VH-VL binders against f1miw6. Designs and how they scored, part 20

Target 1, 251 residues: f1miw6
Amino acid sequence: MPHFAKPLLRNIITRNLFNSIKKKQCLQYLQTLRTLQYDGFTTVYFGETDIPESLVTGEDFSDGYYMPTPTWCVVHAGGSQGWVPWKYRMFLRDELCIKQEDNLFFEFCDVVKKAYGKCAIVVKERRRQDATRPKEGKETEAQAHVPSVVNLTSVTCCPEVAKSYGHKLLTLPSPYNYLNPLDSAWSSLKWFIINNRKEFCLQSVDGVYSYQYILFSDLISKGIERINLSKWRTITTKVRRWENYYLGKLS
Short names: E, the ipSAE of ESMFold2; O, the ipSAE of OpenDDE; V2, 0.75 times the mean of E and O plus 0.25 times the DockQ between their complexes.

## First folded at step 4 (VH-VL)

Design y39 (framework fv_traxivitug; at its last look DockQ between E and O 0.03; V2 from the best seeds 0.00; counts 0 for: pae O 10.3 > 2, placed apart)
Fold by ESMFold2-Fast, scan of step 4:
Structure y39 (fold): chain C 251 residues (1-251), chain A 123 residues (1-123), chain B 107 residues (1-107)
Amino acid sequence: as target 1 above (251 residues)
Amino acid sequence: QVQLVESGGTLVQPGGSLRLSCAASGFTFSNYWMTWVRQAPGKGLEWVANIKQDGSEKYYVDSVRGRFTISRDNAKNSLFLQMNSLRPEDTAVYFCARVPEYYGSGSYLFDYWGQGTLVTVSS
Amino acid sequence: QSVLTQPPSVSVAPGKTARITCGGDNIGSYSVHWYQQKPGQAPILVVYYDSDRPSGIPERFSGSNSGNTATLTISRVEAGDEADYYCQVWDSSSDYVFGGGTKVTVL
């Protein structure tokens, strides 16, 4: 086993990490990624995170009353070069299906090709189910017609589209969270929001959400900007150490 | 203002049962993973159990698995820990803590804690 | 058994700097969080994700994490900083892991 990138514990004793199928998927993912990196592909991690408005406004519920809060989906990508030079997207969860028609993944592939050349685009393996939120059949039907299509909840990522720009699309297995630098970036964003939300007065005008949206998007933009190149390099260095550990452990 | 208030800690005999409660206020309880962390007298902190926002996933430290059950009632903003087959080694102050979920699969730290409730298991 | 090692005690004079270490093999590959606990009170998060601070925590508190050692640094120590300090990591194989704790005494 490698001295470098060894975990704190002698052995990995987790139900999901010992699943033989997931171990094989992780090994295949890492071997493929390293081969692409050797061949000059730039690694970019593409993904999304959910930000409930209550995280921005501050939660204050009294007398047991609960008010539902809108949830925003933020889509971005980054890696060892920092955030990609692509305008991040933010969608209200209720409108995500409409935004699929924008073919955002086509634009993304074009932008990163112009910025970095050929990329290895890493997306998370989608959670198999959300017990409280059933999926609509139309997205499942689209995947059935193109079996290799991988969907985020907000954006359809098609391997053929990536390939047409010279990219490779990879799926990161779900139980190996330490292999996803984007999760650390999203955590930093949400902590920035919590710690700075009081600086932003979220007031609407007669039920018009224009000011709420502007202030909310400004807060999110500032949080994204705070995750600078230095922080991304630190995050991706940690990921690289975990990759080396798993390559040694799983093979 | 985020507040977590534990209750239910008392003296129990070995092999006995006890249910701890945690009352949450000042935040949308249903949006957070919740946890129990314990601290034996004069000792350090030890994680006990986690529960997902909707109660669909529960995780336990090996020493309590099969004996303890974590649960929640989102309508009442309450977290519970049912402790069965109690052992002297379970003697500790039990803290309720909030786990911010900024990752898809789970949470990595505790941002707010209650004051704790003392459980003593002794004959 | 704890895989994260902290010194049991650290003594520091008022106005000086206290350094509390958290040792673990390859701990620099983990995100380390630090908690302060005063007698009879709940722990409070003072440093998260190696070096970031929650709102309300003085800038005198800082952190670092590299190689096999994470460090919590308290500059210009005040009497009110006297407490037990715990480091914590999350590991996919064992979930939440705490260090044994360090008692900081301001002399």
Scores: ipSAE 0.087, ipTM 0.619, lowest interface PAE 6.0, mean pLDDT 78
Fold by ESMFold2, look of step 5:
Structure y39 (fold): chain C 251 residues (1-251), chain A 123 residues (1-123), chain B 107 residues (1-107)
Amino acid sequence: as target 1 above (251 residues)
Amino acid sequence: QVQLVESGGTLVQPGGSLRLSCAASGFTFSNYWMTWVRQAPGKGLEWVANIKQDGSEKYYVDSVRGRFTISRDNAKNSLFLQMNSLRPEDTAVYFCARVPEYYGSGSYLFDYWGQGTLVTVSS
Amino acid sequence: QSVLTQPPSVSVAPGKTARITCGGDNIGSYSVHWYQQKPGQAPILVVYYDSDRPSGIPERFSGSNSGNTATLTISRVEAGDEADYYCQVWDSSSDYVFGGGTKVTVL
């Protein structure tokens, strides 16, 4: 059967409707964030990044392999005060078996409460590709009037857990990821890995996974340490300037 | 060792078409956004197009939108630029460049460049 | 699109300090990156995120970014530093934006 509608036009119309919804969500996020900051909440950005071991080694595992390259997930948090005084976490991702650490968010909320008092905890919205997939019908109406659990890939972030500590959990809507200072911190970490990996790893790592983890963990730890308070202040200052820009543009 | 090698630059008539290729080696190609930057003879640098790691997002400078198409083949570690309706002002050396993954303001740069391939558009 | 203004040329004596400016309205809200391009060669990244250096770039290359001006500073200039230098930002409306370039001549 012939198609008489042009695919480009259909995509433009769909994107415009979706962008209008995301624009409103972004404006609501920024207005809420400013209200919480005025009310004395400390802003803390909580998130994750994926680091494939191939980034560390430079090795190419393509062709002739039946398994994907191992990937690690790093979970941490920070803001204008620097990294949260909380030990970052590393998790191994397997495509066949992925687990979320539910109690980890509980521990995190307790630590930031003790360090800063009440916090506005910002978590990046689940990636746009995930938001376009059908959801389970179990979340219809029974849970719609209460904010749903916000998941990182490896950590379940429950709004009610945050509330029980006096915090507020906010989601930064996609595609406005450039308003997340953790993205800049993760990019700086990846650049540190690329520029310093020779000191921590052999080019060939296929025989010993546990030794890779030890060296990899040391590399990550030093990369995180390099993103000091001065770097955090630079990053968050630029994020705030972008926030002010979008508040003027979108309102 | 990161290496980017462009090819396909040649003399083309106005209104013609040309496909540029960039062969990548020494890194996991599919982990990186890739880009084309051009430099007209005796002029400065101009960004042309970039493409996401999986090819799902593509962006172009206004002057080439609708005429150029960026694409990639991750299985062959190759980046491409299909150039249609070529104009004399498209005459330039075209560089292939690697972009770190986009995470906030810190990832909007070009960390490795190829040596470039010359495209000349004239009758 | 955003416009980044660089002086077309800067002359500096060997061993002295070269200062290359990149002007833009509120450029201090951007992350500024700098590239060196020698004649007939591809550009190389020499400073990123305003003030950081890639591995292999001498510490005499440094950068700053405040207000309406970003600056690349090359201390103890050597003959090998003679090149064109470009600043670059990303902007949500214009994507990647380069300055016009500054030719540094070492006398």
Scores: ipSAE 0.065, ipTM 0.599, lowest interface PAE 6.9, mean pLDDT 78
Fold by OpenDDE, look of step 5:
Parts: structure tokens; C-alpha cells; sequence
Structure y39 (fold): chain C 251 residues (1-251), chain A 123 residues (1-123), chain B 107 residues (1-107)
């Protein structure tokens, strides 16, 4: 079974490693992260993953009928401590009114404060598609860009909100997204979905039609539960090795 | 500068009780897990107990469970270890140390240590 | 219960490289931390997360962890490096686990 996690990590590492600016940002991120860890902040990775319906149903739409299948967005958080004791959220992307539940990040910050105390909350930098070529202008001192509001698809992560709870919000610079252990967790979840979706399928036979239902919520819940503390430890240990590697290489 | 100063170590008879104290300074005490680690004479280090920032979680090595109680007073920047039913095998230098990460993360370490206080349990 | 195994002693000449090993089943899956302890003194963290160094620790100290062995490497050993060194991990079943310690003697 092709370990899907390995090729994704390799491909992302190779292409953008040569951008000096991104390297510097990575170093700054890592240094800040280490500092916060030493200052008693618990590192928590907050993020989302997309689960297309096709992944759940196993329907191969390769035959050109691109029927836009609904895509689910799962939001959760975890780290070396395992999953945060916070109820993960699922949203349908196609539902126009994903009211950015402005309150979700507040809720999350409160929960992690209660669970862990002060946290370094790490989120992925959203690739602004339209960022025009920064003009070659002046080496502005890469001040540790306290990331402005990081908008996830369904959640707005505000540094000020985090701060109000005593947390620090960190943005993991692209293309170093593989330094987020959530990516491995999400990959594991997706793998679980692919391999176990049949077990969560209910068949209903109406006199004329046979219907198959996938217990999606149960499937996701079980997939998340399978990523236990031991697995998280392994994932985060690997990430830390990479972090250390880059700290050594980029310093 | 981070400082941890242990006190309370003395000679005690088997079955006796003793309370150790650790005074912390140079950092925000309430932000950190704290720990006790002991070292028997001429032996290695052994973890004894951990306590969460707010004192809501406490963890112990099996050999001291039910006999030792870890506690803290964040207002006084103090860590305590109440030791009851002491045994000769509890004879050790007891160190207080700071834990910069949350207990259970799997990457827990002790970044600052006190000089230790000697507890001797002997008849 | 995760047992960490260290050699009881390592001897090294000044200016040479000392290597202290910490053995354990699948220790590479854990984060290993290293402490230096001189006689009558508190332990000092010298390496954390396998290979990271606290501020103030010389670059001569480095760590690695793979497979069943973690290693603390002290390059260009000085007389002041004579101490006991302990490896440490956290295990979900055993909590904090220390190695037995290694006495490094500078000849």
C-alpha cells in the first residue's frame, strides 16, 4: 500500500527549498517556536483538511464527468499531547454561507487554555494565490511577522484573540507545511477512510431501488480516534527531527 | 536568572514524614509544570512526581504513589513534596526542576534544576 | 517499562571526541534529552529533542537518535566536560525514564 505520506513530503521539500526568503522565515518560525516552548507554551497545531465525497464513496470520476462532488472540511487540532480535547468540526465547503463561525476560534482558544495553559498555536500560511511578485524593493528587516489574521476556509484565526487567552499564534510558512504534524494525521485519516469506508456502508433495499449509505460521521470519528497518542508522538517526533535539521542547517 | 532552591531535607526514621519545599524565582512559576526528581547516593536519576501549572493534575512514580503528595503554591512560587511512610529506599537527594512542556506530550524535559536537598531515611 | 541502557563509563583524551550511547527499544521513536551532572551539582540540560542545544551550551555538544540508539557526542573534549551524563525520555506507560548514567573521564 503506497504510503501516501512519503511522496507528499518529498515533493514539497524539493521545489521551494531554494527561496532564501522562505528559508529565513522558516528559521524565524523555528526559533520563535523553540523560544515559546522554553517559555512554557504548549505547541498546538490547528488546521483543516478537505475530504471530498469521492474519497468517501470511492467513486472514480476519472471518466471526464467532473461532477463537482461535495467537499467536507474537517477542522481539528493536535500535537505531541495528541488530539486537543476539543470537538472537531465538519463543514460543507459548497454551502455558500459558511458563516465563518468567528466564534469557533474563541471556543478553541478557551478549550486549549483550560487544557494546556498558554499555547503556541501553529497554523499554516494560506497561499494567497494572487500575491503579485513582490517588487525587489528594500530588505525590510523580516520582523517576525506576527501573522495578520490567518483565515482558514471555515475559521478565522486572529492573533489578538489568541493573545487574549494568553496564547501565541504562529504561522508556519509555506512551503514548510510538512513541519505541521497535522498533515500526517490528515493523511492517516484519509487513508483510514479509503480502506474502511465499506465497513461504514449501510445498504437499504427499497422495492425498486437499492441505496447505499455511508455513515460519514462515524467513519470520521473512528478515523480520528485511531490516531492515538502513540501515533501523535511518532509524528511529532519526526517533525521535531526535521525542525532540528533546519535549525542546524539554516543557522 | 532562573533559580530553584530546595529545602527541608533531613534525617528521618523509617515510617516518618517529611515535607520538602522548592522556592522558584526568575521566571513565571505558574506557567510551568514542575517536577521532583531524586538521586540515591551513588545512583542515577529517578523521576518522582509532576504537577500541572494549576495543580489540577498530579503524576507519581509507582514506588511513591499513595505515600508522596506533590503540591504547589503559585502565589508563593513554591513547590512542595509531602513524603509520608518513608522508607530507607527513599534516601536520596531530591531535586526540583522546571518542565517547560505540557505533561503527556511525549517530549517532556527538565530545563532547570535546583541543587537538591538530601533526605536520609535511617533507623 | 522502557529501559534505557548507558555504558557505565567512557574515557576520552583531551581534544578528542566522546560518544555516549543510550540504548532502548525503538528509542528513535522517542525524543531523547541529555543531562550533564558534575559531582555535588544539579543536572544541566545539554541536549534536548535528540539534537537541539539550549542556549549557553557549547556547539561541541551534539545529539543524534536513530533506531535503537541515541548518542550524545562531545567534540574537542575539555577537562571541564568530566561529568555524569544521563539520557532521558518520556514514555506513556512509564512516564519519565532516565538512563543509568555514564561517567565521562577525561584522561
Amino acid sequence: as target 1 above (251 residues)
Amino acid sequence: QVQLVESGGTLVQPGGSLRLSCAASGFTFSNYWMTWVRQAPGKGLEWVANIKQDGSEKYYVDSVRGRFTISRDNAKNSLFLQMNSLRPEDTAVYFCARVPEYYGSGSYLFDYWGQGTLVTVSS
Amino acid sequence: QSVLTQPPSVSVAPGKTARITCGGDNIGSYSVHWYQQKPGQAPILVVYYDSDRPSGIPERFSGSNSGNTATLTISRVEAGDEADYYCQVWDSSSDYVFGGGTKVTVL
Scores: ipSAE 0.006, ipTM 0.501, lowest interface PAE 10.3, mean pLDDT 84
ESMFold2 (binder alone), look of step 5: mean pLDDT 91; pTM 0.937

Design y4 (framework fv_traxivitug)
Fold by ESMFold2-Fast, scan of step 4:
Structure y4 (fold): chain C 251 residues (1-251), chain A 122 residues (1-122), chain B 107 residues (1-107)
Amino acid sequence: as target 1 above (251 residues)
Amino acid sequence: QVQLVESGGTLVQPGGSLRLSCAASGFTFSNYWMTWVRQAPGKGLEWVANIKQDGSEKYYVDSVRGRFTISRDNAKNSLFLQMNSLRPEDTAVYFCARSEYSYGYEDAFDIWGQGTLVTVSS
Amino acid sequence: QSVLTQPPSVSVAPGKTARITCGGDNIGDKYVHWYQQKPGQAPILVVYYDSDRPSGIPERFSGSNSGNTATLTISRVEAGDEADYYCQVWDSSSDYVFGGGTKVTVL
């Protein structure tokens, strides 16, 4: 199994952080976020991570033979206050393609409003959908449902929905992923899975672990719990130092 | 376990028609965008068409638009490509492929069939 | 964008590093996927979303994407890595665009 912390560090090192377009987007993001924080908004990072079943079972397909495995998507949010008091969601990717939960973001906004008041909700940038060219056979209803790729996750995040609860939705530019503390939390979860899958499995044969959903769900829940308030404070403090560094460099 | 198997490729005269099929197994076919990608002999990969999970959206490369029709039958786990007004330039191995996520267009093609050869020649 | 430029061939000695480039205007603003294809076989996804690996793909395969160039890097090259490699992006004006392919020869 890959060590997920190493690929993250390698990606950060290889990224060009001073590209003029992305530099402007990053500066605008940081200035907007700081203004909202000054105005009393609580910062909450909302996102998802993919957990391939091979990561949980320990099946090794690394001999040059590609074998696709089912992938689970975990959706949660957190910040300097720890994980938000909202029940995280976990979906099989195969099920997500059909059963996207349209109202989940409404519930999320209501929960964090009740817990923290007004929030600055930060999501990762996906590629922006351009309306430059019409597509043959495209349905208007489908276009209206997912108006932008920028904020697409397993959960559709709508700025208007966030605003209706008093929140602001912000998009973190893609090459500056180090500014997202949630990515560090996800790395910790995956590390926990690798180191604890043997203890949670139903059966173990030659380093391959078998699970029932309840055991897999418990493994994920314990991994999330391990990322406690202290760890979140450490992660968000490091992110803030990098935000200050980028703000100084990009100005 | 997870498989895509193409069929229907054969020799066809210019101006002729042909229907390709792709049989899917080992996954929930109705949850995925499906795609046709072709490769002319000795040449590179070229995307041809894709279709949304429920068949409501279909997109085509400009060179085949109006001549080719992509369709699917989710009850039978099957994808089709109806090719009309065939040209010699359509000669290629045609691959069936699956997109990994509900985005449908930005996603990578994570599973491919072995391909079926279509030859358009007199 | 309508064109992705790859070198037609790259030669590399066993155990060394092969680098395959994919050039395109502002390609760093797009997600790049990489496919490996051996003669007579279907393509296999080896790197997706610029730098991620599907389950089963060795850590020797890595990717990067910035500015006008995306790169697939294969470290500690093995004879079994000899294949054609294709980059691919999605563009709103042209949908799916593949590079011309790079033949990697291990000698």
Scores: ipSAE 0.000, ipTM 0.407, lowest interface PAE 16.2, mean pLDDT 78

Design y40 (framework fv_traxivitug)
Fold by ESMFold2-Fast, scan of step 4:
Structure y40 (fold): chain C 251 residues (1-251), chain A 123 residues (1-123), chain B 107 residues (1-107)
Amino acid sequence: as target 1 above (251 residues)
Amino acid sequence: QVQLVESGGTLVQPGGSLRLSCAASGFTFSNYWMTWVRQAPGKGLEWVANIKQDGSEKYYVDSVRGRFTISRDNAKNSLFLQMNSLRPEDTAVYFCARGLYDYVWGSYEFDYWGQGTLVTVSS
Amino acid sequence: QSVLTQPPSVSVAPGKTARITCGGDNIGSKYVHWYQQKPGQAPILVVYDDSDRPSGIPERFSGSNSGNTATLTISRVEAGDEADYYCQVWDSSSDYVFGGGTKVTVL
């Protein structure tokens, strides 16, 4: 995998209790995933990627100016059966923080249940945040029984919600994110954008491309479509070979 | 049962060439890194070369780089070491070993070894 | 250049504990593996990733690794434990590095 070709990443990894815990978590993740697959669960990788506006327009702020760059968040899922038959979502990052869709994960679970039956839904481990300190005051029974959740920046994935549809939610431990085939799909999408943005943008008067949401959404849709079933099978086969290798190494 | 069987070791003159083979059985050969490790008479273990599962990456100890070539044939479950421009210092028992590779953690160990094949480089 | 330093020999009485050290700069930041080699035989892996044991290796074998020293510990030593022991690490600049080996004699 190309992302492993960065020597700097290897040099910062050190042996300690954290590394031992992560190796154990990876083994547990792989054993659980294999058990679910043998029990008839369809594996689906669910996640998101950020597309900065500068990737679309070609703006460069390296000449000493720091300014906010609008960022689009694309949410989708896929596996050995290709992209899930669910319309991908695209949100402006700031709008997503304000108008996060409360029912998005519920809808997703329903769609994949209808398409594939019971699924093993794999999401990336998010860096742990400090425990949320609830507002002081009168506590309710609902507050006392808050279910465990995996928080993504755009979508909250709740294990209890997945279970209600017959699914299992699995968290892929960092630093083993390269066992997620969705990251390869996102890389392909970003390179498609870079190579085709001129066809969907207009050059501005100062040499910066301008774009319109409808043209940008078409660009994204075409990029996603280019990652067809054959490509997904190639990606997931490579991931499965690495999974088999790690199962042999860590067990 | 995992088995690795080396062959090809013999007496060879300095400057000569020799090809070593390792036959693997009892596991999916194409899923593992494979390695050659040598041991000079009365001395310790020295890593010589390793090769990635698909043959796309090959690494060598400095003293053999440019002289030795590691290769594999996954269809035949076989590992090879082509040794050219042999020197007396290359005299050793050559072991074939299965590698466990974890690039993220920087961990590489050899879980199964063959019995070795003796190469003697002498006039 | 990575170099791993082991004592050339260790003598231990049956039933006692043998300790074999492996010294290296910042070795505690690397994973250390240990191999046992009996005369005329191939090495076998006895400890991997500092402290884990492969299936079939007795609990008497244990390991630790911190700072500049890794240690293989063999408790309740038996005559059959007499062998050469080698430590090994992977290093990004040197790939695989083996220690010089320690001859364990059970007297």
Scores: ipSAE 0.006, ipTM 0.457, lowest interface PAE 10.1, mean pLDDT 78

Design y41 (framework fv_traxivitug)
Fold by ESMFold2-Fast, scan of step 4:
Structure y41 (fold): chain C 251 residues (1-251), chain A 124 residues (1-124), chain B 107 residues (1-107)
Amino acid sequence: as target 1 above (251 residues)
Amino acid sequence: QVQLVESGGTLVQPGGSLRLSCAASGFTFSNYWMTWVRQAPGKGLEWVANIKQDGSEKYYVDSVRGRFTISRDNAKNSLFLQMNSLRPEDTAVYFCARSEYSYGSGSYEAFDIWGQGTLVTVSS
Amino acid sequence: QSVLTQPPSVSVAPGKTARITCGGDNIGSYSVHWYQQKPGQAPILVVYYDSDRPSGIPERFSGSNSGNTATLTISRVEAGDEADYYCQVWDSSSDYVFGGGTKVTVL
């Protein structure tokens, strides 16, 4: 059919990128990032993801048993150089509701400065909850104007702290998820967990299910290690192509 | 065992309404985005609608927006698709499918578990 | 309308390699997922994120994705591999896009 030749995939991305307010924010972000890269800054994407223990255990609650499962917040950073040489952190989600870790960002900035020198630290924009959400359709132009939270829920990322170490803190605008390599890394981690958890979950012993306790962190560590330098280079190359496309069309 | 079972597909007249159901078992239903995908007889797969874990976000393909409503009942492990103002071009097998587990700011790109589908025929 | 281009059919002899392409502008910048659908059955996920396999899928299935073409490769093809195969991508606007499908016939 003649319709099969149309570049619809590119047009969908173009439409998304041409949201008035977000277009300006994205263009400014990309121009700032490129300027910093030209000036010798190493780009580091810093973020977090939630991993419920039920994802690891693979528990079946269809027997009518419903109990809240602890959720772990995993914090790490990476880029074209691979994962940063900073020990990733894991926090119980419930504990983060009490107090955020204020000192970790100082440590992070010091570690990446020693490893890479001056860095452009990129954190994804997070949205505050609106009073109401659309019943259908995607994020509207009105929602694009809603103030966002630039801090991670686990770590307070202060621009002045970054600056004191010679770094620049940048916010990647929502909804440009394909410009964030960490989203791909987190997806790879989750798929690794799902595909390997069976070796570390419930085991039947003498007709009784016994929970095989493994360090939650061991499975997470193995999954993080599987996202090696080669995988990171592939992920960041894809991000770079979309950055170049947007800059070429809109500058 | 992870299972998705669709029901409700039948013959309806153009302009009519129909509600499809999907029963989930073997996993924590409330932790997943859920999706409806359809396939017209002898044609390819077409995404129809998806719904966030808590039901707070819903998205639709342009051709069904305003006519179809996706919903879920996490207490009953059930997904629904309310179809109104049905057209002959809505004739298809409708599949219920599960997306990746919730991870905050992540995206749900692939469908790892599918039901067997339920046939909806819209004709005079 | 298919927004991703797949050949409508591919014929392959048992034991040989089948290659199914999925064409799209700058598709190498997206993650591509592949589904197998046998007659009268639901699709099953066979390759995700360009090249990874779900548990239970044979190593004979592999994927690649660069430039304007993603490819699903089935090595040492068996009669049981005869099916329709669909590629799929997701973009940042939450639109799911499927290819038109390729019928693989094992002769």
Scores: ipSAE 0.026, ipTM 0.602, lowest interface PAE 7.5, mean pLDDT 78

Design y42 (framework fv_traxivitug)
Fold by ESMFold2-Fast, scan of step 4:
Structure y42 (fold): chain C 251 residues (1-251), chain A 124 residues (1-124), chain B 107 residues (1-107)
Amino acid sequence: as target 1 above (251 residues)
Amino acid sequence: QVQLVESGGTLVQPGGSLRLSCAASGFTFSNYWMTWVRQAPGKGLEWVANIKQDGSEKYYVDSVRGRFTISRDNAKNSLFLQMNSLRPEDTAVYFCARVYEYYGSGSFDYFDYWGQGTLVTVSS
Amino acid sequence: QSVLTQPPSVSVAPGKTARITCGGDNIGSKYVHWYQQKPGQAPILVVYDDSDRPSGIPERFSGSNSGNTATLTISRVEAGDEADYYCQVWDSSSDYVFGGGTKVTVL
């Protein structure tokens, strides 16, 4: 019983310390965001989501059968003003035929500057699994066999680039993802895909059904368009009320 | 097709114990939070208990905390509710339901599929 | 904890619009979900995330949520819509709060 309780106490202490640090980070994030908003910055949430092709096609593979599924990374941004007037990007995460655009964030910053002026650009905290591999070592070699979740097509967001356009780049700390309205938009997009993939198949067919006539980008584009200004205003209003709650509780 | 089938509901005396089961099929059970929701005769819905995908987190409504234990067996696609020290006020139809989570968001949780319920009657 | 208040009953004529309210302190900051329950049956989800509909739910079901009131709207009401309707929110740590329920009668 004593031996059982001892590890639990250590885990509770670690969890409480972690929670305390994250609460402080959340408070700092919210205070900075509010200051920028009061100073006339437009808040835009910038991020990405992964959409497996199997989510669009609805393909089902029987038991005991393994099939890798190509995955698309969709990159967009939005806020209380709706989706930003910037063409969303979509990249295949397959290691073949991937183009990484090293000036994509520069283009984004320029577009939103022209549309809104100074922006507070909010991005999600990245997990350390994408951190630089430790220098040489036998332990590092053994750990290299641990499955990697590194995604090749993630857009690099540089604070210096944002600053050069008059913007501020803010990182939303995990686990406060519910303070990111873009995650709600992505969830709505995926639900739209699931519920409308068959309808698109029917609409694109001239009496012959083929995967080739279902445009993956067309379905995604329509799903993004469904998340209209009214939906964005609703989502961002809810987020702002949660922000006010936490500012009152954490301050 | 997603199916949830509850069983185990019966007449039990106050102070007694009862174990409810829920058999899940048609989805990857281990990927979902699961919940028990009850409804007393002629009354509304009341959430009872919630359990994380791997069983590592469990939550209870105050009135059953310490008396009820939620558990799951992912290998058997089964959800359980062990009810101890039963009271007449625990008389209700107990529903098993699947919790929907938006791709790891941890918020906006709702119950997208429900079982038919199993009646528990606590009286002498 | 948030307490959710629903009217006990709503009467509506066929073909007309029924509106069911769910009142709660700052409920507009939370996502509201709605369930339909017919006598002797399990509840079914009819609206989630304030206004979205599951597959198979007719477009005449809609929802809204702002300030202290969420509303489920059923347009062009049919006899088959007669049921009890419950609102539900998630409140931190996966704790769920249900409204008291509203009995919709179609006259």
Scores: ipSAE 0.000, ipTM 0.434, lowest interface PAE 14.9, mean pLDDT 76

